# VHH binders against p46559, part 15

Target 1, 369 residues: p46559
Amino acid sequence: MTAIEKFFTEKSPDSEQVLLKVIELGIDFLGGEWKNVDKSQVNVSRVHGGQSNHMFHVTSSTSATPYLLRIHRQPPSQVFTDTVNLAIFSERGLGPKLYGFFEGGRMEEFLPSKTFDVNDVLVPENSRKIGAIFPLYHSINVPVSKSRRCVHLMREWLNGYESLGGGDYEILPTTVNYSDHPKSVSIKDLNHEIDNFEKWSTEIFEHTLVFSHNDLASTNILELNSTKELVLIDWEFGTYNWRGFDLAMHLSETAIDYRVPFPPGIKMNGDLIDNPPNIQIFCEAYVEADKKLKNRSPSDPTAEVKALIQECQFFWPLTNLFWALSAMKHSLLKFENGVDLDVQARDRLAVYFHLKPRSQKIYEELSKK
Key: E = the ipSAE of ESMFold2; O = the ipSAE of OpenDDE; V2 = 0.75 times the mean of E and O plus 0.25 times the DockQ between their complexes.

## First folded at step 3 (VHH)

Design b10 (framework vhh_7nfr_2)
Fold by ESMFold2-Fast, scan of step 3:
Structure b10 (fold): chain B 369 residues (1-369), chain A 124 residues (1-124)
Amino acid sequence: as target 1 above (369 residues)
Amino acid sequence: QVQLQESGGGLVQPGGSLRLSCAASGFTFSDYYMSWVRQAPGEGREWVSSISGSGSSTYYADSVKGRFTIARDNVKNTLYLLMDSLKSDDTAVYYCAKGSPYELLSTGYRFDYWGQGTQVTVSS
């Protein structure tokens, strides 16, 4: 834990030391009316948002600019990536304004908004809006590594799991009723799955590399109160990746409910996994928005939509393997985020093996002319 | 030098009540979250409850919500845990800790400052 993380987690937000610290940050990064604020006029409240950050809404009874204070819990490499991503999006009006960053944290614009939940993302009109916003983010050129894709992080997590004493893992799903999976998997088995998917993805989808969010759960989507426009937040996993992984990640998350009591704090819906209701509308909106953004005439929009649905279906199991490996490693680190990490790992591995045959068939169809 | 000293534990029957106290010294008590953590025989540490520096915000583990109340007296530098409707599963050594639930969870129950603990036994 960094010194600043310790400061904000140990000390109460209503303590004099915290009030003075947020005034100091306001003066340093925002100036203006913050120079005239007394601690008695300041309010600091904790915001529930990301699982990898401590977030505080800093306000005053004066005209001083309110801000969101983010104290990082994530590794330095993810902080660096997240900060670069936010700076670019801020400059282009695609995310909250970045007011400033410092060792261990940052200050950004507080957006009066509604955070989506699983019910919101299942509404067809919302699926259309989300599909339509993806091409905007996928079209930007971000000056970061193009080789650090989802499989790089997956290998890092699996290596970490092994280094922490992890071994064979039993697949006993709790929330999905799937039985078409191995009873257990070895670390060697999981490495083979990663290698196999990387090979398949590179052979049939290398041309689809785009800058991707990689973690678009419903809670990372804000609907602005003023305009009803959507804003995507929490870019800590933002990297160049195969487009279908990013889209499938969002679609997969629409089938998962995190509002259930802890433990387990997670419930996967097999019916929505097997028959995603909004994949057609979502992919139609993506294709339409992408064509408009690139000023392309639709030559065969039906074929393009069908191909994109197939692309999403191909990557769906990989998104579940991604979070399963994270959950396996972080369970051994005693990490807590409101989800039973063993339940998450077991259910997501079950989903992975359930969906993998469809991905193999897609690979065979697209690699065979 | 931070010092935390727990008291108030003992043997109590199921359905009974106990009040635990933690006397704190060596730091500005009102500036810090304070927490209660317990450890049952042969098991790992479990976070029980936390309270903000001013006392305006309280947090509880699901296992104790509605039965336990955390409180503090910033004049006396004392933290309290009021335990009602005690169950056999509440049997544990209870520790006073300087820190928030976020610090507990992020460090794997490793605070810089812990008390000696006070034994609570719910039986017979």
Scores: ipSAE 0.025, ipTM 0.587, lowest interface PAE 7.3, mean pLDDT 87

Design b11 (framework vhh_surovatamig_d1)
Fold by ESMFold2-Fast, scan of step 3:
Formats: structure tokens, C-alpha cells, sequence
Structure b11 (fold): chain B 369 residues (1-369), chain A 124 residues (1-124)
């Protein structure tokens, strides 16, 4: 634990020590009216929902610039990667402005905006807007590792699950009516699934590597109040990855409702998984925006869209295996996030096996050509 | 585990009033900012109001200033939203949420820190 992490976790946000510290940070990194702020005018509250950071909202009754304070809980290597990525997005106007960073933390901008949810992402026009914004992020060259893709994190989570005493896992879905799955899977079975998908993805989609969000749930999409433009937030899982995984992750999340009462706090919609209503318009928007951004020569857009839909369908099950493995590990850690992690893991595994045969057929078709 | 249960929603005519309540459990309620967020039909989540841990400071979105009042009772672990002079545009599912506007926005209003919601319909 860093000295600054210890400071902010051991003290109340309304303590004199914390109020003076956030004024000190405001003066040092932002200047301006922070020089004229009294502790009685400052409000500090904890930000929730972040596993990787302790987050604090810092405001005052004055005109001093409010800021979001992140105190890192993650290993230095993950913090380094996230900070570099945010700095690039900030510089290009593709995310919150980075006000500054220091050992153990950073300060960033609040964006006046409306957050999307599952109802918003199912609106065809919003699906088109989301599809059109992905190429902006996928076109960025980020000077970080291209080898730590989704499968590396999956193996880390599965190894963690095993290390915590995890064993065979029964697949009994709660919110989907799928039955075309094994009754149980072993750790060996899950390692085999990861290895097999990595092999398939490398053979047929290695050319599609892009810097990816990997966690684009509806709630990580902001609509700016001023422009109505969309901004993608919460890049803590951002890595180079196959683009179809990133796109399929978003599409998969449109079929999941987290607004249901806890427990279980999650409901997967099998009808939307089996028949995603907006995949066509989403992929059309992606291809059109990508062509425009890259100033590409005229080509057959119909064939390109059809290929992208197939690419998304191929990666859809892998996105569910990804979150299933995370949920399995974090359930053993007694992590609390408003979702029954065992229900999430069981349902996600059921979706994985339900969709896997389609991915295998796509692999067999494309590997022959 | 964090649990938030909202109540008090219903059908009201324009100009009417409603009082929403939220019962919190599974965390030290008095240690956190508490907020109300809403979602109109076919729209995204929108922050409405926030109250500081002690109740000493309150914040509102411009469209509800002077009409809505957020309050809390730390002994009862309860959050309230008094809604007066209701307008058709206030029609939404209202969610009790743990955290400030910046906290909620930075997590994308993740359901893990909000309740199941209560429906408010303002219509004749």
C-alpha cells in the first residue's frame, strides 16, 4: 500500500487532514482559485464501483475547478498502462481531461453528461452512434504491449480461482433457458477452452488487433450534454485485442439487464443473445466510420459488413467466458458489486457453450480459405 | 452486501407532488454521499440530486432546483426525495444511489451502487 493510498483509506473524507490534502493537490496541480479555498468550503466524497482505484470526488462552493481524484490500488504495471492510455485519450479529446498524475494517483475532469443504460443501447440510432465511434478508438496507436490480450487476463483469473481453492464448477443457469452446455466444467476444461479460442483467433483474426476497451457495458458510454456526442469511459481493461472481441463485448452487454433486484442483480435476455436486433446497423456504422476515418478507397461495403457481423458472432461466446472467469475468481474473494457473481458465472458459461458451436463453424469455414 | 430499496412512486398529475423513500442496508450509510438518479422512457440515466454524509450540503440538476428537496435520516438509514411542481418531463424510473454525481458518472451509474428503482409517471 502506498503512503497516499494509506492516507486516503485510513481517514474519513470529511476529516480536516483529507480536506487540507485535497486543497494542497488542487493548488499544486490546478492552481487558480484553489489558492483561495478554505477547508469549510470543500466537499470530498468516495467514488464507488471501481475495483482498481480508490476514487474521490473533490468539489468546493467556490469557482475552484472540481476534480476526480484516483488513488491506485492496482499493481504499478497496470497503473502505468492505464495512465499512458488516459493521457493519449485526454490529449485527443476522446476522454476526460487528465489534470495531472503523481506517484500513487491522478486527477481528472468531470464530464457533464448522461450515462446510457440497456434501454438506450437497444435504440437503433444509439446503436449506430456507438458503432460509428468505435473506429476512433480502434485507430489509436498506443505504445503498450500487444501480447497481453483478453486470454492472458482469463488465464490470470482462472489461476487465481484455482489458487483460492476453486474446483469443478456446475453450470446451472438462473436467468437464461439454455441447456446445450455441460453440467459441470473442470479447471482443465476451462484452460482447454481458452487455449482453443486463442488458437482459432490467432489463425483467422490476427490481422484485426487494435487497442480495445474490452468492457463497453452501456454504463461506460456517456452522452455529452453540450454536443450529444458519445464518449467511452472506464478503460481499466483496455488492451490490444482482436477488434471483434471488443465489438462483441458491447453487443453481448446489450443483452444483459443489471437493473433487476439483488439477488441476483443480473438477468440475461436469451432472445437478444440469439437474435441481436441491432448487429446489422451497428456493423454498418462501424465500417462506414472506419472507411471515412482511414480515407479508404471504394470497396464492397455489403461484403465488408457481412464479414464484420461474422467476426462479432465468432467472438461473442469468448466475451462471456471472459466475465465468467472473472466472476468465478471474485466470488471466492467475497467481492461485493450488486451482482450475484455465481449467478453471473453460471449464466455466462451457459451462454458460452450455447454460442461456441457457431464460432467453431466460422473458424472451420475461414481457416479453409 | 449493499442493498437499496426505493418506494413512493406512482401516477401524479402535472403540478402534483410525490415523496420518494429509499431504505439502505449492507453498508455504513452515514459515511457516504447519497444520490437520486432517474431514467426517462427511452433515455439514459440522469443524475438528479445529491446529499452529503451529514446532510449539510445538497446539490441538484438545474431542471429540478427549487422544486425537489433531497434529505436523509442517518439513524433510520433512509434517503428521501420530495418532488413538488411535477412536470411531464419528470416522468422516469427513479433510483436511489450510493455516491456523489462524480462517483456515479465515473462508474457509469453501475447498478451495484443503485437500487431497483421506483416509477414516477406525470400525466393527465
Amino acid sequence: as target 1 above (369 residues)
Amino acid sequence: EVQLVESGGGLVQPGGSLRLSCAASGFTFSDYYMSWVRQAPGKGLEWVATIKQSGSSTYYVDSVKGRFTISRDNAKKSLYLQMNSLRAEDTAVYYCAKGSPYELLSTGYRFDYRGQGTLVTVSS
Scores: ipSAE 0.000, ipTM 0.127, lowest interface PAE 21.2, mean pLDDT 84

Design b12 (framework vhh_7xy4_2)
Fold by ESMFold2-Fast, scan of step 3:
Order: sequence, then structure tokens, then C-alpha cells
Structure b12 (fold): chain B 369 residues (1-369), chain A 124 residues (1-124)
Amino acid sequence: as target 1 above (369 residues)
Amino acid sequence: QLQLVESGGGLVQPGGSLRLSCAASGFTFSDYYMAWVRQPHGKGLEYIATISGSGSSTYYSDSVKGRFTISRDNAKNTLYLQMNSLKPEDTAMYYCAKGSPYEWLSTGYRFDYKGQGTQVTVSS
């Protein structure tokens, strides 16, 4: 635990030490009215949903700028990535303002907002709004590696699983009723799956590389209270990746409910996986927004939407393999986050193999062109 | 450095009672939701009960409501589970779990650490 994390976890938010520390941070990073704030005027409250960070909303009765204080619990590499991404989006008006960062934490704008849940993302109008916002983020040039895509992290997780003593993995789904999968997979089998998808994606979709969120679950979407505009948050997995993976990741997450009792704390909906109700509206919104943003006039919008749906369908199984490998590794680290990681890994591997034949057919069709 | 040490388990007859204790150290105990979870031999983890940092809110799984009581002593950094009317089905390894400082969800499932456990066996 960092010194700053220890400080904030070992003291009450209303303690004199914490109040003085948040004033010190306000003075150092924001200046202005914070130089005139007395501790009696300061309020520090914990923010809900901050499991990856210790989050505090720091306010005062004065005109001093309020801020959200994040104290990191994440690995340094994820913190670095998320902070760099936030800085770029902050500069472009596409996320909370980044006020400053320091070893072990950062200060950012608090956005009065509603966090989406699975019920929100299944509303057709919300699917349209989410589809329409993606092109704004996908249009940004970010000065980071373009070779470290989803498959890089997948290999790191699989290598970590093996290094921790992991072996063959039995696929016995708990929350989804698929049976068209192997009974078990080896580490060699999983490496082969990653290699095949990387090859297919590179051959038919290399032209679709964009800066991607890669983790757009409902809880990473904020609806601003004042405007009802959407803001995408928590870019810790942000990297250049195939566009269809980013879009399919969001679509896949709309079919998963994390509100179910622990254990298992996760339930996949096979009906939504097999027949996603909003994929048409979502892709229509993406194409329309992308067209408007790039000031282009496609000759056949219907054909472009159909192609994007196929692109999302191609990448859907890969998004499930991605989180399955993460769950396999982190289950061996005895990580407890309110989701049974073995159930998540088994169900996501079942989804992967269930959807893979469609992706192979799409590859075969598009590779002939 | 963060430590949760469970105690109070043992062998008990059906209908009997046990009180489990969990000694916590390495964090500000009163700021966190705390929970008891259990794992029967060869089965997954089962949520039992959650208590808020102040102790003002408690939540129970349907299988233990009316029989088990979760409580805490923040001055002693200790979490308790009073188990009454024990049944053979209550036989499991019982774990003390550290939750979130911010919230409890309907399942109590926001846990980032659990201890080594204490075995409870209910048999004749």
C-alpha cells in the first residue's frame, strides 16, 4: 500500500489530518480560493462504486473548486494508462477535467451524473446515444503504442495464469446453457485461439484500428444530470485496437447482469447474446455519427450498417475470451471482487466457443475479397 | 499487512449455538462494510451476512435469517457472528471478509479480502 493510500485508509474522512491534507492538495494543484479555506468549511465524503480506487468528493462552503480525489489501488501500469488517457480527453472536453496527479493518486472534476446499469443500456434510445458517442472517441489520435492491442493483454494474462500454476481448464458453464464447446482447454489451446483471432483480425480488419476503451460495461457510462449527455469513464484498458472489438465489448456487456447475488455475482443472458435486440439501432447510430463527424456522404448507408453489424459479430467472441483469461489468472491470485471468477471464466469460455463458428465464417467470406 | 483472523468454530450438535469472532488489523475497521461468507466442502462460497461500518445496517441471506446475528465492536476491531439453531446444512468453513467503505449492494458481494477461515461442523 502506498503512503498516500495508507494515510486515507487509516483515518476518518472528517479527521483533522484528512481535512488538512485535502486543503493542502487543493492549494497545491488548484490554488485560487483553496488558499483561503478553513478546515471547518471543508466536507469530504466517500463516493459510491469506487472499488478500484478510494474515491472522495472534496467540497467546501466557499467558491473553491470542488474535486474528486482518487487514491489508487490499481497496478502502476493501469494507473499510468488511465491518467494519460484522462489527460488527453480532459484537454479535448471529452471527459472529466484532470486537475492534477501525484504518486498514488489524482484529482479530477466531479460530474453530477447517473451511472448506467444493465436496464439503462438495454433501452433502445440509450443504445442509440452510446452508438453515437463512440465515433467521437474513435476519431482521436493518441500518442501511444499502436501494436499493444487486446491480444497483448490476453497473452499477459494467460502467461500469468500459467506462471501461477494454472493448467487445463474445464468448461462447465453455470449461468449460460451452451453445450457447443470443448469439455476442457489447455494453455496451448488458448494460445492457439489468441493467435488465430489475431491473424484473422489483422487480415480482414487492420484498417479499422482506432483508439478504443476496451471495457465499456454499463457502469463506465455516466449520464450527466444537467444535459443528459453521456460521458465514458475509466479508460484504464484504453489502447489502439480493432474498432469492432470495442463496439462488441459494449454489446457483450449489455447481455451480462452483475446485480445477481454473490455467489456467483454474475449472470449471462444467452437470449441477448444470440439475439441482441439493439445491435441494429446501435450500429445505425455509430455510422450516422461517424458520417457527420467526418463530413462524408456514403452512397449506401444500409450496406455500411450491415457491414458494421457483421464486424461487431466477428469480434463478440473475442471480447469474452479477453475477460475469461483475466478471470482465470485473477482467480489464482485469490482476488475477491464480488464476482465468482471461475464462474465468469467458464461461462465466458462457453460463449467464446458458441460464437466462434460465426466469426470463422465471416473471416472466410471477407478474406476472399 | 492487512489481517483477518477468524476463531470460534468447532463441532456442535444440531440445535446448538456458536459465536464466531474475527480480529481485524491493518485498516480503519469502522470505515468498512464487513461480511461473513461460508464454503461447504466441495461447494462454492455462500454469502451469509453483511454489516455496515457503523453497525447500523445489517443484511442476511434467506438461509440464516432469524438464526444468525452479525455484529461488530469497532473499539476492539472485531466482527462477530452469533449462530443459533444450527443445522447440519450449516457445516462449512466460515470466512470473515472485508468489504467496501462506500456501499453494500443487495448481495454483499464487494469483498476485496477474506481470512483463513474457521471450520464449523454440525453433527451428532
Scores: ipSAE 0.000, ipTM 0.155, lowest interface PAE 18.9, mean pLDDT 84

Design b13 (framework vhh_7xy4_2; at its last look DockQ between E and O 0.10; V2 from the best seeds 0.00; counts 0 for: pae O 14.9 > 2, placed apart)
Fold by ESMFold2, look of step 4:
Structure b13 (fold): chain B 369 residues (1-369), chain A 124 residues (1-124)
Amino acid sequence: as target 1 above (369 residues)
Amino acid sequence: QLQLVESGGGLVQPGGSLRLSCAASGFTFSDYYMAWVRQPHGKGLEYIATISDSGSYTYYSDSVKGRFTISRDNAKNTLYLQMNSLKPEDTAMYYCAKGSPYELLSTGYRFDYKGQGTQVTVSS
């Protein structure tokens, strides 16, 4: 843990030390409007729900600009990527303003908004809105390497797991009700799964590469109070990737409830694991918005939607493998985020193996054409 | 008024068995995850088992896995812990705990508990 993370996690937000620190940050990055702010005029409140960050809303009773303070739990390389992505989207009006960054954290615009939960994303109008804005972000040319995909990060996590002393991983017990998975998997088995999916994806879906969010859980979607427009936030996993992974990640997260008490702090909704009720309306909205952005008319709109649904179904198990590998590594690091990471890893591995045969069938069908 | 009343503790020989009960009142029992926690003398609290609101999902700490079984009867508002193959290190005060709905996913969130506890002592 960094010194700045220790400072903000071990001290009360209303302590004199924290109040003076946030005034200093305000002066340093927002300027003289913070210089005359007294600690008695400052409020620091924790913004709940962060998996990768400690977040604080910093306000004052003065006219000084309020800000959102993020203290990162992630490695410096991910912090750099997230900050660059924020700056790119902020410049295009697609995210909060970046006020400053420092070792272990950053300051950004607080957007008066409602953060979505799992129930909000399943509301048909909201699902339509989310489907419609994805093509906007996918159309952006981000000046970074296109060779990095989700599988690169997956390999980093698996290599990290091994380096930390991890070995064969037992999948049972799970909270999902499946039995069509192995009892355990080796590191070699998991590397084979990554390699095989990469081969399939590259052969069939290479033309679908877009700059992707790769982590669009409900908590990364803001509904602005003023306009009711949606804003996607927290681009720390942003990279070029097959668009179907990005879409499937959003859809698969609708089956996951993080609001349950720790332990285990996570529950997969079995009724939604491979049958999200919103997939049709979401994909319809995506196809329609993509058509408008590219000034094209679909030759068969029903067929394009059906193909996009199939594309999402192909990537669905890979999204579970992605987070299983992250959970396996971070469990060995003793990362504490209110989720039992071994429960998450076991459940997601079970779902991966349960859904993989559908993806294999889709690959075989599409590779013949 | 919310109440959690543990019972079924006592003195037992190593290798023996006990069944703990927790009677719940003052809230809709079937809406909440429940847990058993224990506190050995001179030690901190240890979460040992958790069960979902429907009873479909269970979680066990490594120290009790394979030896203890958590269960619930939502019609009787009662939580249970079957303890088998008891060891001297299982000696502790055992508490029933109620989960809070809509808890935030952040470091440090915990189950609430309200019972007085029941003592389990494993010695020959």
Scores: ipSAE 0.005, ipTM 0.306, lowest interface PAE 11.6, mean pLDDT 84
Fold by OpenDDE, look of step 4:
Structure b13 (fold): chain B 369 residues (1-369), chain A 124 residues (1-124)
Amino acid sequence: as target 1 above (369 residues)
Amino acid sequence: QLQLVESGGGLVQPGGSLRLSCAASGFTFSDYYMAWVRQPHGKGLEYIATISDSGSYTYYSDSVKGRFTISRDNAKNTLYLQMNSLKPEDTAMYYCAKGSPYELLSTGYRFDYKGQGTQVTVSS
């Protein structure tokens, strides 16, 4: 824990120390009216959402610019990636403005908005909007490595798991009722799974490489109060990946409920996994928006939509393997985020093996073309 | 304005049964997961049962599995806990807890509110 994290997590938001600190930050990074703000005029409120940061909304009764204070708790590498991405998006008007950053935290524009939850993302119209917004972000050229980091991360996490003493992993689903999975998987088995998907993806979908969010859960979607436009936030996993992987990341998350108030803190919906209700409208919206963005002539989108759906379906299990491996490693570190990581890992592995045959079939079909 | 009011606690013999109720107000009850937690005297808070917003999903701790049943009536904004085959080790303050719709940071307990509790004492 950083000093600043300790400071903001152990002290009350209404404490004099916190009030003075946020004034100091306001002065240092925003200046202007913050120089005239008294502690009695300042309000600091905790903002809920996400698992990787402490967030505070800082306001005053003056004309001083309010801001969101983010105190990081994720690893430095993710902080770096997230901050860089935010800075780029800030300049391009695709997210909140970055006011400043410092060791252990940053200041950014507070966007009056609604944060989506698991119910919101299942609303067909919202799914359409989300599908339509993706092409904009996928069109961005970010000056980072164009390598597919998802594969690297999976291997890294698996290696980490092993280094921490992890061995064969028993798959015992808790919140889903799949049985078409192995009883357990070895590290070798999991490496083989990664290798296969890397091969398949590279052979069939390499041309779809785009800058990707790679973690678009519901809580990472803001609906602006003023315009009702959507803004994607929390780009700590932002990197280049296959388009379908990024889209499937979002779609797969729509089947997961994190509102469970106690362990396991997670509930996967098998029905939504097997029959996602909005995949059609989501993909239709994506294709339409992408054509518009690229100034393509209007044409029948049927074939393209079908292909995109297939692409999403192909990557759906890989997204689950991705987070399963993360959960496996972090469970050994006793990382606490309100979710039972073992339950998450087991359930996601069950989903992975359940859906894998479909992906393999898609590969076989497309590889013949 | 948000309130959770537990009731139904009391003294019971080992092997006996109790039914706890929790009256919810000040929020849309049907939109939230709910849970029962308990705290034995001098010990920490313990999770015991969770129920989904619609009631279609339930989850139990191993300590109460097979003996306790969590249920809800969304029309009445009420959460229930049927406790059967009670044991002395079940003696605790029992709380109704409201689930959080947000991904909370490391708390281990994803609730944003709990009631004042009702005391359950199992003793011969």
Scores: ipSAE 0.298, ipTM 0.701, lowest interface PAE 1.5, mean pLDDT 92
Fold by ESMFold2-Fast, scan of step 3:
Structure b13 (fold): chain B 369 residues (1-369), chain A 124 residues (1-124)
Amino acid sequence: as target 1 above (369 residues)
Amino acid sequence: QLQLVESGGGLVQPGGSLRLSCAASGFTFSDYYMAWVRQPHGKGLEYIATISDSGSYTYYSDSVKGRFTISRDNAKNTLYLQMNSLKPEDTAMYYCAKGSPYELLSTGYRFDYKGQGTQVTVSS
């Protein structure tokens, strides 16, 4: 835990020490009217949403520029990735402005906006808007590794789980009523699943590599109050990856409710997993926006949409294996974010095995072409 | 005005059963996760059971799993807790709680409202 993380964790946002610290940061990084602000004029409120960072909205009764203060809790590699990604998107007008960064935190533009929730992302019109903005981000060239994809992070989490004393894992789903899964999996079994999906993805989808968000839950989507335009935030898992993984991640997250206020803090909706209501509209919007952005004319737009739906269906189980492995490791680290990590891991593994046969059929069909 | 009114508590012998009810008003009951929490005299709040808005999913603390059953009737705006095989350590004030999806409370649970409670005493 950094010194600044300890400071903001231990002190109330309305304490004199916190008010003086946010004025100091305002002066150092923004200047201007922050030099003339008294502590009695400052308001600091905690922002709840993401569980990876401590976030504070800093305002004053003066014309001093308000800012969002992020105090990092995530690993240094994720902090580095998120900061680099935000800096690039800030310069291109595709995300909040980055005002500055320091050891253990950063300051960024506060966007007056509504954070989406699971009800918002299930509205067909919103699903269409989300599909339409993905191509903007997928078309960006980011100067980072193109070989370090989702499977590398999955192996790191699984290796971490093993190193922490983890062993065989029972699949006992809580929020989904699936039974078409093994009763338990070994670390060897899970490594085999990662290797198998990497092989399949490389053979049939290597041409689809794009810079991807990889974590587009509803809470990482802002709708701007002024324009109603959408902005994607929290790029801490941003990497080059197969396009279908990024799209399937968002679709998978529309079937998961994190608004469960009591344990286990998570509910997966099997009906939405089995019959995703907006996949057609979402993929249509993606294809149309991608076509317009790249000034291209597909010879068969209907076939392209069908192919993208199949691509999303192929990657859907892998997105659940991804978060299952994270949950397994972080459960052993006693990470607390309001979600029962063992329930998340077990349910996500059940979803993985439930959907895997469809992915295998897609691989068999496309690999013989 | 939001109101949660618990009933059904009382004195019962070890191994006995009680059925608690919570009558909800002042909000759209069918839109919210609901929970039962309890507080033994002089101790903190302890989570007992959760039920989803539709009633399709239920979750229990390990201390009551297999003994208690949470249920709801959305047409009657009523939450229930069927308590079987009661133990002396189940003695507590039992509260109905309405979920808040967006705010973390000081107890570590996200709920807007907790009712006035109904006392359960398990003794010989």
Scores: ipSAE 0.252, ipTM 0.679, lowest interface PAE 3.3, mean pLDDT 87
ESMFold2 (binder alone), look of step 4: mean pLDDT 82; pTM 0.847
ESMFold2, look of step 6: ipSAE 0.000; ipTM 0.258
ESMFold2 (binder alone), look of step 6: mean pLDDT 83; pTM 0.849
OpenDDE, look of step 6: ipSAE 0.000; ipTM 0.257

Design b14 (framework vhh_7xy4_2)
Fold by ESMFold2-Fast, scan of step 3:
Order: C-alpha cells, then sequence, then structure tokens
Structure b14 (fold): chain B 369 residues (1-369), chain A 126 residues (1-126)
C-alpha cells in the first residue's frame, strides 16, 4: 500500500488532514482559486463510479475547479496502463480531463453522467451510439506494446490456475442450456485452445490490430447528462488487440444479466448469444463512423458491414474463454465476488465450445483468401 | 497492512446460536462491501451474506435467509454475523472477506473480494 493510499484509507474524508490534503492537491495541480480556499469551504464525498479505486469528489463553495480524486488500489501494471490511456484520451477530448497524476493517485474531471446498465445497451439507438464511438478510440496511436494481447493475460490466468493446484475442469453449465461441449477439459486442452485461436487470429486478422478497451461491459459506458454523448471509462485492460475481440467483448456482455440474485449473480441469455438483436445496427454504425473519421468510402459498404459482423462472430467465443480462465483462477484463490465464479467459468466454457465451430468455419473460409 | 481477524466460532448444538466477529484494519472499513463466506471440510467456498459500506443493503444466500443476520459497526471497524437456528449443515470454516468499495454485482464479472481472513471454525453437532 502506497503512503497516499494509506493516508486516505486510514482517515475519514471530512477529517482536517484530508481537507488540507485535497486543498494542497488543488493548489499544486489546478492552481487558480484553490489558493484562496479555506477548509471550511471544502466538500469531500466518496464516489461509487463503477471502479475498484478509492474515489473522492472534491468540491468547494467557491469557483475553484472541482475534481475527482482517484487513489489507486489496483496492481501497479493496471494503474500504469489506465493512467497512460487516460492521459492520451484526455488530450483528445475522449475521456475525463486528466488534471494530474502522482505516485498512487490522480486527479481528473468529474463528469455528470448516467452509467449504462444491460437494459440501456439493448436499446437499438444506444447500440448504434456505442458502435459509432468505438472508431474514435480505435484510431488512436498509443505508445505501448503491440505484442501483449488478450492471449497473454489468458495464459497468465491459466498458469495461475495450474500453480494453485487446478486440474481437469468439468463443464456443467447452470444458466445456459447448451450441451454441445466436452464434459471436461484439461489444462493442456485449454492451452491448445489459446494457441489455436492465437494462430487463427494472427493468420486472418493481424491487419485489424487496434488499441482496444477489452472490457466494455455496460457499466464502463457513461452517457453525459448535458449532451447525451457517450464516454468510455476504466481502461485498465487497455492494450493493442484484434479489433473484433474488443467489439465482440461488448456484444457478449449485452447477453449477460448480472442483476439476478447472488448466488449465482449471473445469468447468460442463450437466445441473445445465438441471435444478437443489435449486431447489424452496431456494425453499421462502426463502419459509418470509421469511414467518416478516415475520409474513406468503401467500394461495397454492405460487404464491409457483413465482414465486420463475421469478424465479431469469430472473436465472440474467445471473449468467453478469456473470462472463463479468469474465473477458474480466481475461484481457486478462495475468493468470491458478486458472481459465483464456478458458475461463470462453467457457463462461459459452454458458450466457448458452442460458438467455436462457427469461428473455425470462418477461419477456414478466410484463410483460403 | 490490511488485516481481517475472525472470532466467535466454536462447538454448538443444533438449534443453537453463535455470533461471529471480524476485526478489520489497514483500510477505510466504511468504504467497502464486506461479506461472510464459508468452506465445509473438503468442499468449495459458499457465499453466506454481503453488506454494503454504509450497512443500508444486505444480501443472503437462500440456505441462511431468515436464520443469519449480517451487520457492521463502522466506528469499531467490525463486521458481524449473527447465526440462529444452527443446523449440522452449517458446519464450516467461516471467513470474513473484503469486497469492492461499490456494488457492481449486476454488471461486471471481474470484481471480486480482494482479501479473506484466516477464518473461524463453526461446528454444529450433537
Amino acid sequence: as target 1 above (369 residues)
Amino acid sequence: QLQLVESGGGLVQPGGSLRLSCAASGFTFSDYYMAWVRQPHGKGLEYIATISGSGSSTYYSDSVKGRFTISRDNAKNTLYLQMNSLKPEDTAMYYCAKGSPYELLYSKTGYRFDYKGQGTQVTVSS
């Protein structure tokens, strides 16, 4: 735990020490009217903004610029990734303004907004808006590794599962009614699945590498109160990856309801997985926005949309294997979240094997061209 | 140093009661969801109850609903589990768990309890 994390976790937000510290940060990073603020004029409130960081909304009764104070509790690598990504997006007007960062924390703009949920992302107009905003982020050149993609984290999770004593894993889906999967998989089997998808993706989709969010669940989408524009947040998994994985991750999340009581705290909708209602509108919006951003006109817009839908369908099972491996490892750490990790892992693996034949067919078709 | 120290376990007869306590230190207790989870000998972890940082929201597994009550004292940095009408099936090691500072149970699979204590043994037998 950093010194600043210890400071903010051990003291109440309304303590004199905290009030003086947030004034000090306001003066140092924002200046202006903050130099004239007395502690009696300062309000510090905790924010539950959909992240695992310690978050505080700092305001005053003066004209001093309000700010969101984020104190990191995430692993250093995720903190580094998220901070670099926010700095770049802040400069381009694609995220909250980054006012400053320091060891263990950062200061950023507080955005009056609505956080989306699963009901919001199933609305066709919202699906269109989400599809249209992806190209803005995918067009950015971020000065980070292009070789550390989703498969690296998947191998890390699987290796962690094995190191914790994990063995063969029985696939017994609880919330999806799929039966077209193996009864169990070995660690060797799962490694082969990762290797195979990496090979396929590299061979047919290497040209699609873009800087990706990789975790665009509904709760990582803000709708601004003033403009109704969308902003994507929580870039802790942000890295270069195949575009279709990023898009398929969001689409896959629209088919999952986390509002069911714990346990299991998760319900996958097989009908939405098999027949995603908004994939056409989503992909049309992406292509149109990408076309406008790059000042290009595809010779066959219908074919480009069809190809993008195929690309999303190809990567859909991989997004489920990704979270299944995470759930397998974390279940062995003997921790629970608001989701039954065993149910999540089993259902996600069932979805993976159910959708894999379509991905194999796509690979076989496209690898011949 | 983050620390969770469970206490209050022991041997009790069926139909009896126990109150478990968890002393938390090293973090701002009132900012975090807290939970009780249990592990019967030779079996996996089972969720029991969760409570929000303010104490305004509580959630229970169906196996304990109506029998167990989760509560917290933020002034003392202590989490409690009041266990009534105990059954032999309640025999397990009980763990206090620190969760997220916000409720994302309905929307994100990546969030988990990020720390678990050493546990306190509860044995319900005749």
Scores: ipSAE 0.000, ipTM 0.162, lowest interface PAE 17.4, mean pLDDT 83

